# Ledger of designs, part 3: VHH binders against Sulfurtransferase TUM1 (TUM1)

Target 1, 304 residues: Sulfurtransferase TUM1 (TUM1), of Saccharomyces cerevisiae (q08686)
Amino acid sequence: MPLFDLISPKAFVKLVASEKVHRIVPVDATWYLPSWKLDNKVDFLTKPRIPNSIFFDIDAISDKKSPYPHMFPTKKVFDDAMSNLGVQKDDILVVYDRVGNFSSPRCAWTLGVMGHPKVYLLNNFNQYREFKYPLDSSKVAAFSPYPKSHYESSESFQDKEIVDYEEMFQLVKSGELAKKFNAFDARSLGRFEGTEPEPRSDIPSGHIPGTQPLPYGSLLDPETKTYPEAGEAIHATLEKALKDFHCTLDPSKPTICSCGTGVSGVIIKTALELAGVPNVRLYDGSWTEWVLKSGPEWIAENRD

## First folded at step 10 (VHH; from r3 with D31T)

Design t2
Fold by ESMFold2, look of step 11:
Structure t2 (fold): chain B 304 residues (1-304), chain A 120 residues (1-120)
Amino acid sequence: as target 1 above (304 residues)
Amino acid sequence: QVQLQESGGGLVQPGGSLRLSCAASGFTFSTYWMYWVRQAPEKGLEWVSTISSGGSETYYKDSVKGRFTVSRDNAKNTLYLQMNSLKPEDAAQYYCAAGFEDYWQFSDYRGQGTQVTVSS
């Protein structure tokens, strides 16, 4: 079973109209780059949203013991957050963000990894608004319209879905990452090559040795920020991106995705999985953790 | 003071060409992603093209692919848009904008624009 399914705005509206057994709960998982100087919490409370939405705060719902941003949440952090949002296990969750398939794949993936049974990723909120589907334009004072619940995640697929720093480091040190894996970096090509700066001034650019560049923008429609939904369109998009960035994908090898802090890496992980690539894992700590723990001798540049 | 100054617009025949320029000052041009955005009369802003801060990635609206080429010269702090095979529907005020990643709607800076008119 996939951890979540893609749903078009049209299919979502039909689902809302036809579903008579389970609550459908839209999930605003908006996260903005710091450089955009926007406030996702204020936007949820004051700007139009899909009716009955809750707000999933990716910054807050993370491992509190880690010094790195956006690390996968502990069971306690996750269960407490879902309980406070009033989520029930039989809710159908439909995840979106105000940027367009930017942070919402991370949220949908997190929900699936923690075992929530029915998760959709909306493809996407900008298209939903373009098609003039219903919005709630009221100002609200809370991040959920539901009373608190008792949410208890019963499963976690973290071992199947996440590569940690120790495993990643050993794969790089041994040379096995380059030889035995398809390893992709979702960051922009210039950041990967070391020719353009990272957004954080204390983080140098470059890449993890053995990874290949697969910038996440190349796997989405550049105007609508949607995933291709037809199987041939998905494969054509992936093949073009691999060619454009001079990358290889060997279907006999396992796959690892990374990015800056574990958010945009799920964008390409999702595209690969839609294209039928099996068992794609995320290096959750990504470039930020790698650089800060490994030091400069483990930074590659250009295509080395 | 941040400045983005577009130039190169004008009146052309269908099928003609124009090259737009955007001169930047007052910020570190080479760290910004740049965009071309256009606005036709009584219409909203429409994204046209994006180029990454070093020029390594370019993206285009489907209707301009193969006809338009975005480029930049970071030594001259200048963004360009080469527009070939112009059509009446390309007529608009063209703006350059600066921001981060391929999300033009969150740009920090936008120029005053240059008018492109395509008359048969």
Scores: ipSAE 0.690, ipTM 0.871, lowest interface PAE 1.7, mean pLDDT 92
Fold by OpenDDE, look of step 10:
Structure t2 (fold): chain B 304 residues (1-304), chain A 120 residues (1-120)
Amino acid sequence: as target 1 above (304 residues)
Amino acid sequence: QVQLQESGGGLVQPGGSLRLSCAASGFTFSTYWMYWVRQAPEKGLEWVSTISSGGSETYYKDSVKGRFTVSRDNAKNTLYLQMNSLKPEDAAQYYCAAGFEDYWQFSDYRGQGTQVTVSS
């Protein structure tokens, strides 16, 4: 089960109307692909948003000592960011993004791993807008309407949720990854197979030996970008994806998800967990770290 | 200069078929995901289908599944949409678009469109 719960737009509106004890704080975690040439900060400040939203910058709230993007943040970086945004530990956080379950899963996951008690993933903001639910169209100058707080995370589930490079490499080197784990890559099939280029021109495409392709688009509604909410529906979606991409999932094995930089890997991790798959972890550094740290002999192509 | 040029639209009866083409130039076609989108009169732009850069992934709007097939020929820099069993609700201006990943709303390029009319 995910460290956060999925919430529909309708349920979210009801929650806002009915919750009297806890403060409900929408969290805009919008992140754009560089190729889109969009600015998530500007969009937060100037475009319609869910009322009382704060902005969670997944680029800024990361391990800055790491040369790789979107690495899981240190406790200090996270706590400082949450404090600056005025978040309180008893807040109900509802995470969304303007793309649609693109970067918001990563944010929700990060919040969960750091032990925030109540986190929801909105499924999703596009549908929320489509249903004409309340938006704040005012321009704001700050990333939070709340006064600064003293946020301190008390729990960390990093060991349970994250696979680091050393562990991943040992699993691959020993051949144990494919034997003992379900390992899925959320990147496009072409990138996985090495036939399509990476967004970064300085690294090759391909995949980690022992992994299987599970493109994240195959697990979301292609039009609305929503997760199937019904248990049977998400299972059917997953089974279809596995079949379509000629993949296997052994329910007796733990699962490791990865992607390019650790963002879309959380999309498929979330889908797997919603489908009832236990023991799902994320290789945070994902393909970017793998390629930059590993030799060419550790890059597989096609379905090797 | 980037150019996307749609063709193949026309008037068909319900149940008929059309094959749309989109000729691309001015960019590396084989590195872009391609989309078909459409706009009916007095309606907004809606997504129809997506195909990955290499063609290994395809996605369809539910209402066109089983009837429409998207394909591409990267050697010819051409995108196709085979439309079978056409319905009146399929009538629209059809556009091809190019972008990164399966997010047509963030497409970099879009053509001028070709008109599809379905009438008895």
Scores: ipSAE 0.855, ipTM 0.929, lowest interface PAE 0.6, mean pLDDT 95

## First folded at step 11 (VHH; from t2 with G54S)

Design v1
Fold by OpenDDE, look of step 11:
Structure v1 (fold): chain B 304 residues (1-304), chain A 120 residues (1-120)
Amino acid sequence: as target 1 above (304 residues)
Amino acid sequence: QVQLQESGGGLVQPGGSLRLSCAASGFTFSTYWMYWVRQAPEKGLEWVSTISSSGSETYYKDSVKGRFTVSRDNAKNTLYLQMNSLKPEDAAQYYCAAGFEDYWQFSDYRGQGTQVTVSS
């Protein structure tokens, strides 16, 4: 059972028009790469947004005690954030980002892992705008139009969904990762191979031994950044990507996704799940944690 | 100063070929993803192709797959677009753009463009 469902812009508009029982809350989960020098908070407050949107800050809503970015938040941090945003447990949350299925999957996944009952991933805001669906162009001063609530998560699927460093390291050290798992890295092929630099200048590129490259761009429409809507289409997309990058996926094995900091790894995780791949987990700390905690002997390059 | 200068456009017959170039300066070319975009008269800007910093990844608009090839020479700070089997619908002003990661709509730089005309 997926933690969230994909929803097209058209279907979303229909949902807003027809839903009479639950409050529909769009969730702007926009996050920008530091290199883009954009401000997601300012953009939320000043640029056109889906009406009644709240802002979900994946930087703020994270494990603040971790030295690594975008680590899965504690229950308290999450609940406090959701409460401050005025989210109700019976809200239908529709997650999007201004980039296009970049950080929104991570947000949707986070919401799902924390047990929010109904979560959609908008596929996607780019298309929503293209179709000229309703936008609020007013400037706002708050990250939510709703009064504060008392949100308390009741479920946690962290154990099911997340692979931590210790588990990942043991799998790599023992050689079991490649033998027993499909392990994919969502970063660019160049970063994976060590030919492109990391966004952080203080860490090298390369990859975790035993992983395979599955750049997240290969699983999205390169123009619109949408997921293929049809099951057959996403499956074909995945098969093509696997072929193009000379990767293998054994459906009998569990799958572990990773990336730089745990964001784009969810992009490919989502695609894999949409394609019907079972037992997909995320190595949350991903490359950043790996390279900072592991010695250079645990960094592979090229296709090693 | 950042500069992207496209060249190689011109008038061709349907089925003809052109090779566009984009000369880059004023930034570290080899660290940027590069994109080709185009704009036909009375149409919006549309994406054509993307190439990663190292060139290890390339992506194409469906309508140009098999006909267009993007490449780059980082030593020369130059982006290329080989366009074969050109069609009237390919006629447009072609721009090169530079940015980070595989999101062309967030490009940081864009050139002045080069005109491609395909006779009917």
Scores: ipSAE 0.866, ipTM 0.932, lowest interface PAE 0.5, mean pLDDT 96
Fold by ESMFold2, look of step 12:
Order: C-alpha cells, then structure tokens, then sequence
Structure v1 (fold): chain B 304 residues (1-304), chain A 120 residues (1-120)
C-alpha cells in the first residue's frame, strides 16, 4: 500500500538474481546542491553505475510553467520523460542517488504518486558500493539503455500527497498550521534559524511561521546516509531527533514537510512514514516558493 | 589563497586526551561546514566528525561518539577537536576540511594534517 518500499543492497542483489519475469530497472536520480559544484549528468555518463541504470533528471522532470525549481511534474512532462527513458509499467524500478538518501526519495515518491506499480528506494548506493556489488564502469552517451516506450500514467495521488502555496499560506495566515498540523522543515537548523546561508545567494534563510526544524540528517545514519533498517530503530531515531530539536509530533494531527525546493523534504517524509506517521504531505514549493511569493513579513527566524 | 593548518597532534598514552586545532584563512570561514577526517597508514580516508557553519549541528562517527567533541570559533576562524579517552585505533593523520552540508566527500578544501600517535 505504500507508494514505494525500501530495499537493502543485499536484498536488491538477490532480487536481480531471482526475478525472471519483470525487468529490474535501476534509476539514478542524483541531484547535487549547487554549492557542491558537481554535474549529475556527467557523473551518470562517466562514472560507475548500477548495471542497466536509467537517469531520472529531477531538474528536467518538473513543472516547466512554474518559475520555481523542482515543482512536481505535469502528467505530460512525466509521461514523456518515462517514455523517452524506455520505462514500462511492469518494470520494477529501484531508485538510488550518488549522495546517499538525498534526492532518490523525491524520485521514488514522484514515481509512486504518478502510479507506477512497483517502486523501491535503494537503502543505499553508498552501501551498495561499500559491499562491492556489481557496477557498470563503461562510459555511455545516453541516459537510458532501453528503446523509447509509450508510458501513460493513469492515476495520480497528488491531492493526498502535496500541499500547494495557496493552502500553505492560508494555514499560516489563519494560525492553523501551528495549531492543527505537525509541520516540519528538513533544512539544516542554521538555515531554519536564519543564521546560515541558503544554497542560492538570492534566497534569505529563515523559516515558514509555524514550522519546526527537523533536519534530514538527523533521520539518517551520518556516515552511510541510510535509513535505519529495523522498524524499532526508525522509531528510536525519530524520537531522538524530535527530542534533540525540541519538536512535537501529535499523532492525531496531519503532517506537512517542507525544505528548500521540495527535494530533501521527502527524506523526512519517508522517515516519518516508515515510523508509521499517517497523513504526511509535502509542501512542494517549500522555502524558495514561500520566500519569493510571500515576502519578508512572512519569514520567521530562530525559534518562534 | 585558501589555507587550513592543523595543529595539536602528538604522542599520548591510551586513555589520554589531545585537542586539535585547525586555523583557516583565505575564505569566509563562517559560511562553511567543517569536517575532521583521518587516515591511518596504508588505509583510506575516514570521516570522524562534522560541524555546521554556525555550530548548531554536530555529527560523529559512531566509534568516537561520546569521546570526541567538535567545536568552532567563527570569530577566530578556528575549528577544534577535543579528543578524550584515546584508543590505539584513533592513531592517524587528522585533517580538517571545509565544504557544505554533512557531506565531507564533496569538500572544497583540506589541510595538510596533524599526526596523532597513541602508544603505551
């Protein structure tokens, strides 16, 4: 029933060896912060990848009518991209990224929201490499080894998964965000408080009034960037993070996650869902859209 | 002309303490996340600790958690690592590094290192 499941590197290798009916298609969904000065497309083409990988370009597979980055793609943009990558509806998709569990949760979530039946999130490529599992080290010129397909998504769960700007603004303006929701910001604490810079120089730091800081790194292993493997371990990790950042989570309330541009917010959304938190949505436009549309009187700093 | 200079290494007995320093110049120190990484002879580079630009977040390798404390003084452009309860396996060349977020492998700058030796 979840939109996607976690799969360990060991379980993934076993799946590849045992699956005889469906194609298993690894999906490199690497996206890098601008400050890292790395090129995800060059890395896909020139660096080792899981054999038979396609490249899902989070920057390109987004709503092109929006002035904001990484906004959820339209059906047309999504279907065209999946078709060009040669994806078929009965493919088992296994999503990873070269950072850890950074951008790959966003991709796995996007695939699930658009109704792809079998999606896994690899937990994770760092561990896959550490365990010396097979890699394809060839240089390639294309972002998919498959011929073009005809992909047509037939359903979307956007209404249940996404909060847009207008809804978010009304919740903040009315005071209902703070009162009726668990609202978490996945950005680093310093960006939340206004004491550390945003990756984009034209975007001030601070936070949306009524949100609480829950930096995504607090929900992952700091060295391996993996989600905790056991169900009780994810609960313990969440409880510790909530305590460390002085956050409250009322299980009777719905939850909204945000971040800088709608990518890292899915990291914490995934962790919360793994811990059994129901009704978790993403404010897709996140801090960037908020600041640019709302203006400085709607920026909070430090803990409000 | 970016410079990261580590100091404070030396010889210590098991259970002893050292405080490492890393003096930074040539860039805006307060906007960078800082890392401590180490390398034992014939081994790869190993992450030890991360501290955010303001010092508001700290992260540690599991084997040093509770024994090591990372800190920074942005007014003095200096990063520190307080190392307590040192073990033979902590012996290594220790480097400071600078970058963004908790991803030391994408760091822009790394120093020349300072040697920590643990012997009985």
Amino acid sequence: as target 1 above (304 residues)
Amino acid sequence: QVQLQESGGGLVQPGGSLRLSCAASGFTFSTYWMYWVRQAPEKGLEWVSTISSSGSETYYKDSVKGRFTVSRDNAKNTLYLQMNSLKPEDAAQYYCAAGFEDYWQFSDYRGQGTQVTVSS
Scores: ipSAE 0.744, ipTM 0.882, lowest interface PAE 1.3, mean pLDDT 93

## First folded at step 12 (VHH; from v1 with D108E)

Design w1
Fold by OpenDDE, look of step 12:
Structure w1 (fold): chain B 304 residues (1-304), chain A 120 residues (1-120)
Amino acid sequence: as target 1 above (304 residues)
Amino acid sequence: QVQLQESGGGLVQPGGSLRLSCAASGFTFSTYWMYWVRQAPEKGLEWVSTISSSGSETYYKDSVKGRFTVSRDNAKNTLYLQMNSLKPEDAAQYYCAAGFEDYWQFSEYRGQGTQVTVSS
């Protein structure tokens, strides 16, 4: 089961109207691809947002000591960030991003892994806007409307949720990855096969030996970028994707998701979990870490 | 200078076919995801189809699935949209756009469009 729940825009509005005990805190976790030349911080401060939103910067709230981007944050970094944003442990956090379901799953997952009790993933902000639900169009100067708090994460599910490089490498080296796991890569099929370049020009495309392609776009509605909310629907979507990409999923095996830097991998992880797939983990460092640490002999191309 | 130039639009009867082309220049076409979008009179811009940089991934609006086919020729820097079984509701100005990933709303470039009219 996912560490967070999916919530529709309609249900979210109802929640805001009906919840009387807990504070509902929308979390803008917008992150843009560099090529889009957009600024997520500026957008938060100046563009319409869900009322009472805080901004969760997935770039800043990461392990900055790691040479790889978007690595899971340390407890200190996370707690400090949450404290600065004024988050309380009893807050209901509803995560969204301005792209749709792009970076918000990563944020929601991060919050869940760090043991925040109640986390929702809004499915999604684009639909929320389309339905003309309430927005705050005021310009703000801070990334939170709340006073600073003393947030301390009490649980960590990192061991359960994250596969590190060493584990991944041993699985690949031994040949056990494909034998014992469903291993999926959320990157584009072209990147997976080595026919499209990486966003980073300094690393090659290709894939981790033993992995299968499961482009994250195949698991979202291509127009709305929403997850199918019905269990049967998401399952059907997953089955179609597996078929389309000639992949297999053995329900008796644990699953490992990956991507470029650990962001979109959570998109497919979420979809898999929503479809009822148990024991799904994320290789956090994903392709970037793999390539930079393993060397060219561990890069597969095509469907090898 | 970046240019996207659509062509192939015209007047067709319901059930007819058109093939749109988009000629790209001024940027590395093969590294961009390409999109078809359309705008009908008194309607907003809507997404029609996406194709990845290599062409290995394609996505379609539900209403055009099975009827429209997106393709590209990177050697010719050209994007295509084969439109079969056209319906009156397909009538619109069709635009090609270029960007990264499957997010047409964040497209970097967009053409001037070509008009598709479907009428008996």
Scores: ipSAE 0.884, ipTM 0.939, lowest interface PAE 0.5, mean pLDDT 96
Fold by ESMFold2, look of step 14:
Structure w1 (fold): chain B 304 residues (1-304), chain A 120 residues (1-120)
Amino acid sequence: as target 1 above (304 residues)
Amino acid sequence: QVQLQESGGGLVQPGGSLRLSCAASGFTFSTYWMYWVRQAPEKGLEWVSTISSSGSETYYKDSVKGRFTVSRDNAKNTLYLQMNSLKPEDAAQYYCAAGFEDYWQFSEYRGQGTQVTVSS
């Protein structure tokens, strides 16, 4: 039913030891903010990784016709990328990143939306390393240890999972986003309010009218960057975040998540779904697409 | 040239208070998220607190929540940590660090630290 499941580092190691039928393929989906001045490709090739990992390049595996970053890939782009990585449909994919539940939720979600049958999100690689589970410290020259495959995605859940710009704009223009939806923005509160700059100098800060701030860090453990896995813990975390950021969540309404470019919005989408919130979609173009297509009259800067 | 200079450490009795400062120069302080991290002898770095670039978000390690308060003055390019109700377990070298978002491990700059000692 869910597009992917969480797996703890302990459960993952147990799975590796016990799974005898299907290939288990860890997926390094690391993406770094430009401001961190780190190189995810170099890190995959030169730093320790979970043994047998492939590298899923979120920047490259995106819609080539869009001028906006990280837009959901077309079937052809996705299938070609999975084929080049040597992924097979019956592989068990276990997605992680070197940041800590930052970009890996986006990758796990993408795999699930494109119909890959068995996807896990590792909760998380930081804890995996902390517990000193096995790593491959060799330096490699390729982004996959597997020969090319012939991958064909067999279904897509995009219609159920994604809100596009046109739908989002009509909801804002009509006032219906605020009235009929729970709409959350995963960006930092300062970017939401217009008091901190966006990472790109040509993008003003502020928010989409009708959205509420729910910074993605508020739904993760602040030290370990893990999702709470027990139902009581995830509900308590969500309730505290909603209180801290003065947000409302009406369970009778559908939910839309957004962020800067469609990556961190999946962090909160995942947390909401773990808490049992139904009908959560992502506005894939998020703040960057919104600002560049809509213009300044459609920017809110307060907690209005 | 980037510098982070911590000050305000010292010896304090259990239950006492200290206020750490971190003076920043050589970068645009107001655009950076700031962190406090600490290191006890022969232990790894341990995250203590994070504050967003505007000060609108603050996060704390569970064991210091309610006792420590992080703040910043962007006009003075200074980060602060008010430490109340100090415990022996808080004794460590305290470092300030600068980066982006609540991921202190990817901090771009880190200071030399200031020592906090709690006699018990």
Scores: ipSAE 0.758, ipTM 0.891, lowest interface PAE 1.3, mean pLDDT 93
Fold by ESMFold2, fold request of step 21:
Structure w1 (fold): chain B 304 residues (1-304), chain A 120 residues (1-120)
Amino acid sequence: as target 1 above (304 residues)
Amino acid sequence: QVQLQESGGGLVQPGGSLRLSCAASGFTFSTYWMYWVRQAPEKGLEWVSTISSSGSETYYKDSVKGRFTVSRDNAKNTLYLQMNSLKPEDAAQYYCAAGFEDYWQFSEYRGQGTQVTVSS
């Protein structure tokens, strides 16, 4: 049922050593906030990577017709990208990022939604490096070491996984989001409340009416940026975060996650699903789309 | 000119307390997340604590939880670290750093540090 599974660095190294049938392809899905002033493409080409990695460019592999960033890719965009990277349907994909479970959950989720059969999320590359597992330190000139393939995604789970703007707006306008859903915002509490700026200067802070703040940092280990993997630890982490941010989670209700642009919302979606929360969807356009399409009348602040 | 100036370090007995300050200038302090990072002799940098730009979120290394408190005063452009129940393993050069979100490794600015010594 899950679209992807977690894999620890130790389990990943064992998988590489023992897998005899399928090619294992590590996927660097690093995306940096613009304010960090780093270059993910340069880093892939010039800094150590897991051997045989490809680079999945979240910015490029997105819906090109949308004016909003990081919108879920069309089948054509996705298939062309996978083909150019040399990915095959029977590859075991192991997704990571150089930040620490920041953008890699979005990539793993995208692969799963588009029906790739076997996807892991490495929990995580920081720990992989800390444990001094093998790295390829060579400088390369290409984003994949594999020849071009003929990738064709055969199914899509978008209808079960994504809430679009129209559905979200209807839920807010009717009052049903607050009444019938658990709706969580992964952005920092200050951005949610309207007391901290958005990364993009033309986007005001605040939140979608009917959402509750669940900052993604509260669901990861603050030092290692790992998900808790044991069931007790997962539940304890979620319970603490819900209490700390005064959130309610009604298990009889479906759940919608959002964030700034649809990347960090998958961080909390993943944590909720690990904790056994069913029916968790992502509002893909998130805060950026909401603000730009809805206007100031539909911006909430504070918790009242 | 961006400047982060730490102060308040010194010598303290085990179990004692110190309060570190970090005075910031040359950038809009209230828009930056702030971090405390430390370095013991012959060791790499080690994250200690993070505080969001408004102060609404705080995060701590497990070994300092309950003993250290990070805070900020945006009107005074100052970051603080209250350190209680100090242990010998807390002895280090302490740096403040500025960046965005709870990812201290991508901090844009870092100070010169202040030394904390715990007797023996």
Scores: ipSAE 0.817, ipTM 0.915, lowest interface PAE 1.1, mean pLDDT 93
Fold by OpenDDE, look of step 18:
Structure w1 (fold): chain B 304 residues (1-304), chain A 120 residues (1-120)
Amino acid sequence: as target 1 above (304 residues)
Amino acid sequence: QVQLQESGGGLVQPGGSLRLSCAASGFTFSTYWMYWVRQAPEKGLEWVSTISSSGSETYYKDSVKGRFTVSRDNAKNTLYLQMNSLKPEDAAQYYCAAGFEDYWQFSEYRGQGTQVTVSS
């Protein structure tokens, strides 16, 4: 059911050693918060990376016609990017980021939604480095070591995986969101409640009426930033988070995840799916689109 | 000039308590996540605790859960770490750091530290 599978560093190393049919392509999908003042492209080119890695730029590989960041890319943008990176349809893609689990879920999800057959999410690069697994420390001048390919996505699961603004707004306007869905926001609790500022100074914090807070940090190991790999463990983590934030999850309802710009929302979406929660979708535009398109009357604060 | 100044360290016996403080200046304290990190002799820097900008979220290293409590007073630009039931393995130089989100390794600022020694 999931569009991608979780893979531990140990399992990944074994996969690389044992796989003889398909090419294994690590995908560096590192993205940094602007406030960190880091450059993900420079880091890819100059810092140690998993050997044979390509760089997947979630900023570049997006819908550029949208005024909102990190919107799901068009087929053309995606296929062109994958072709330029030299990706082949029969490649096994293993996605990671240098933060740990931050932007890599979004990348893996994007690949999956666009129908790439085999996608793994490395859980995670921090642990991979900690375990002293192989790294390429050479400096490179290109975002891929592979010749250009002719990549063409054949399937799209956008309708299944993505909630757009119009659908979200109608659910909120009608009052059906809270009644018919589990709606979770991955942003910090403070941002959700309106007590912390947004990274963008031009928009207020708060939350979409009918949503519940589920900060993405609560679903990862706070030290290693890994997902619990065992089904019971991730389920326990989710239950604890729900309890801690006084939230409810009805397994009979479909679930909608959101965040600021559609990145960390995939973190919690992934956790929910790993925990066995069915029918989880992402409101891609998330809070940024919501605030910019909706009036102030559609901004909630504190707890609904 | 950004400054983070830790205090409250000292020598305690096993089972004792200390309260660390971190005084912040030179930046908008209330908009930053704060972290406690520590470094023991011959060991690397390790994460201890995180608190969100408003204080509504807190996270702890497993080995300190139930014993350490992080808090902050934004009006006073001060971060705290209450350490109870201290163990020898807690001995380290303790640092406060400031950044965004729960990723201390990308902290923007870090103090000079305060020494915590636990010995019978």
Scores: ipSAE 0.891, ipTM 0.942, lowest interface PAE 0.5, mean pLDDT 96

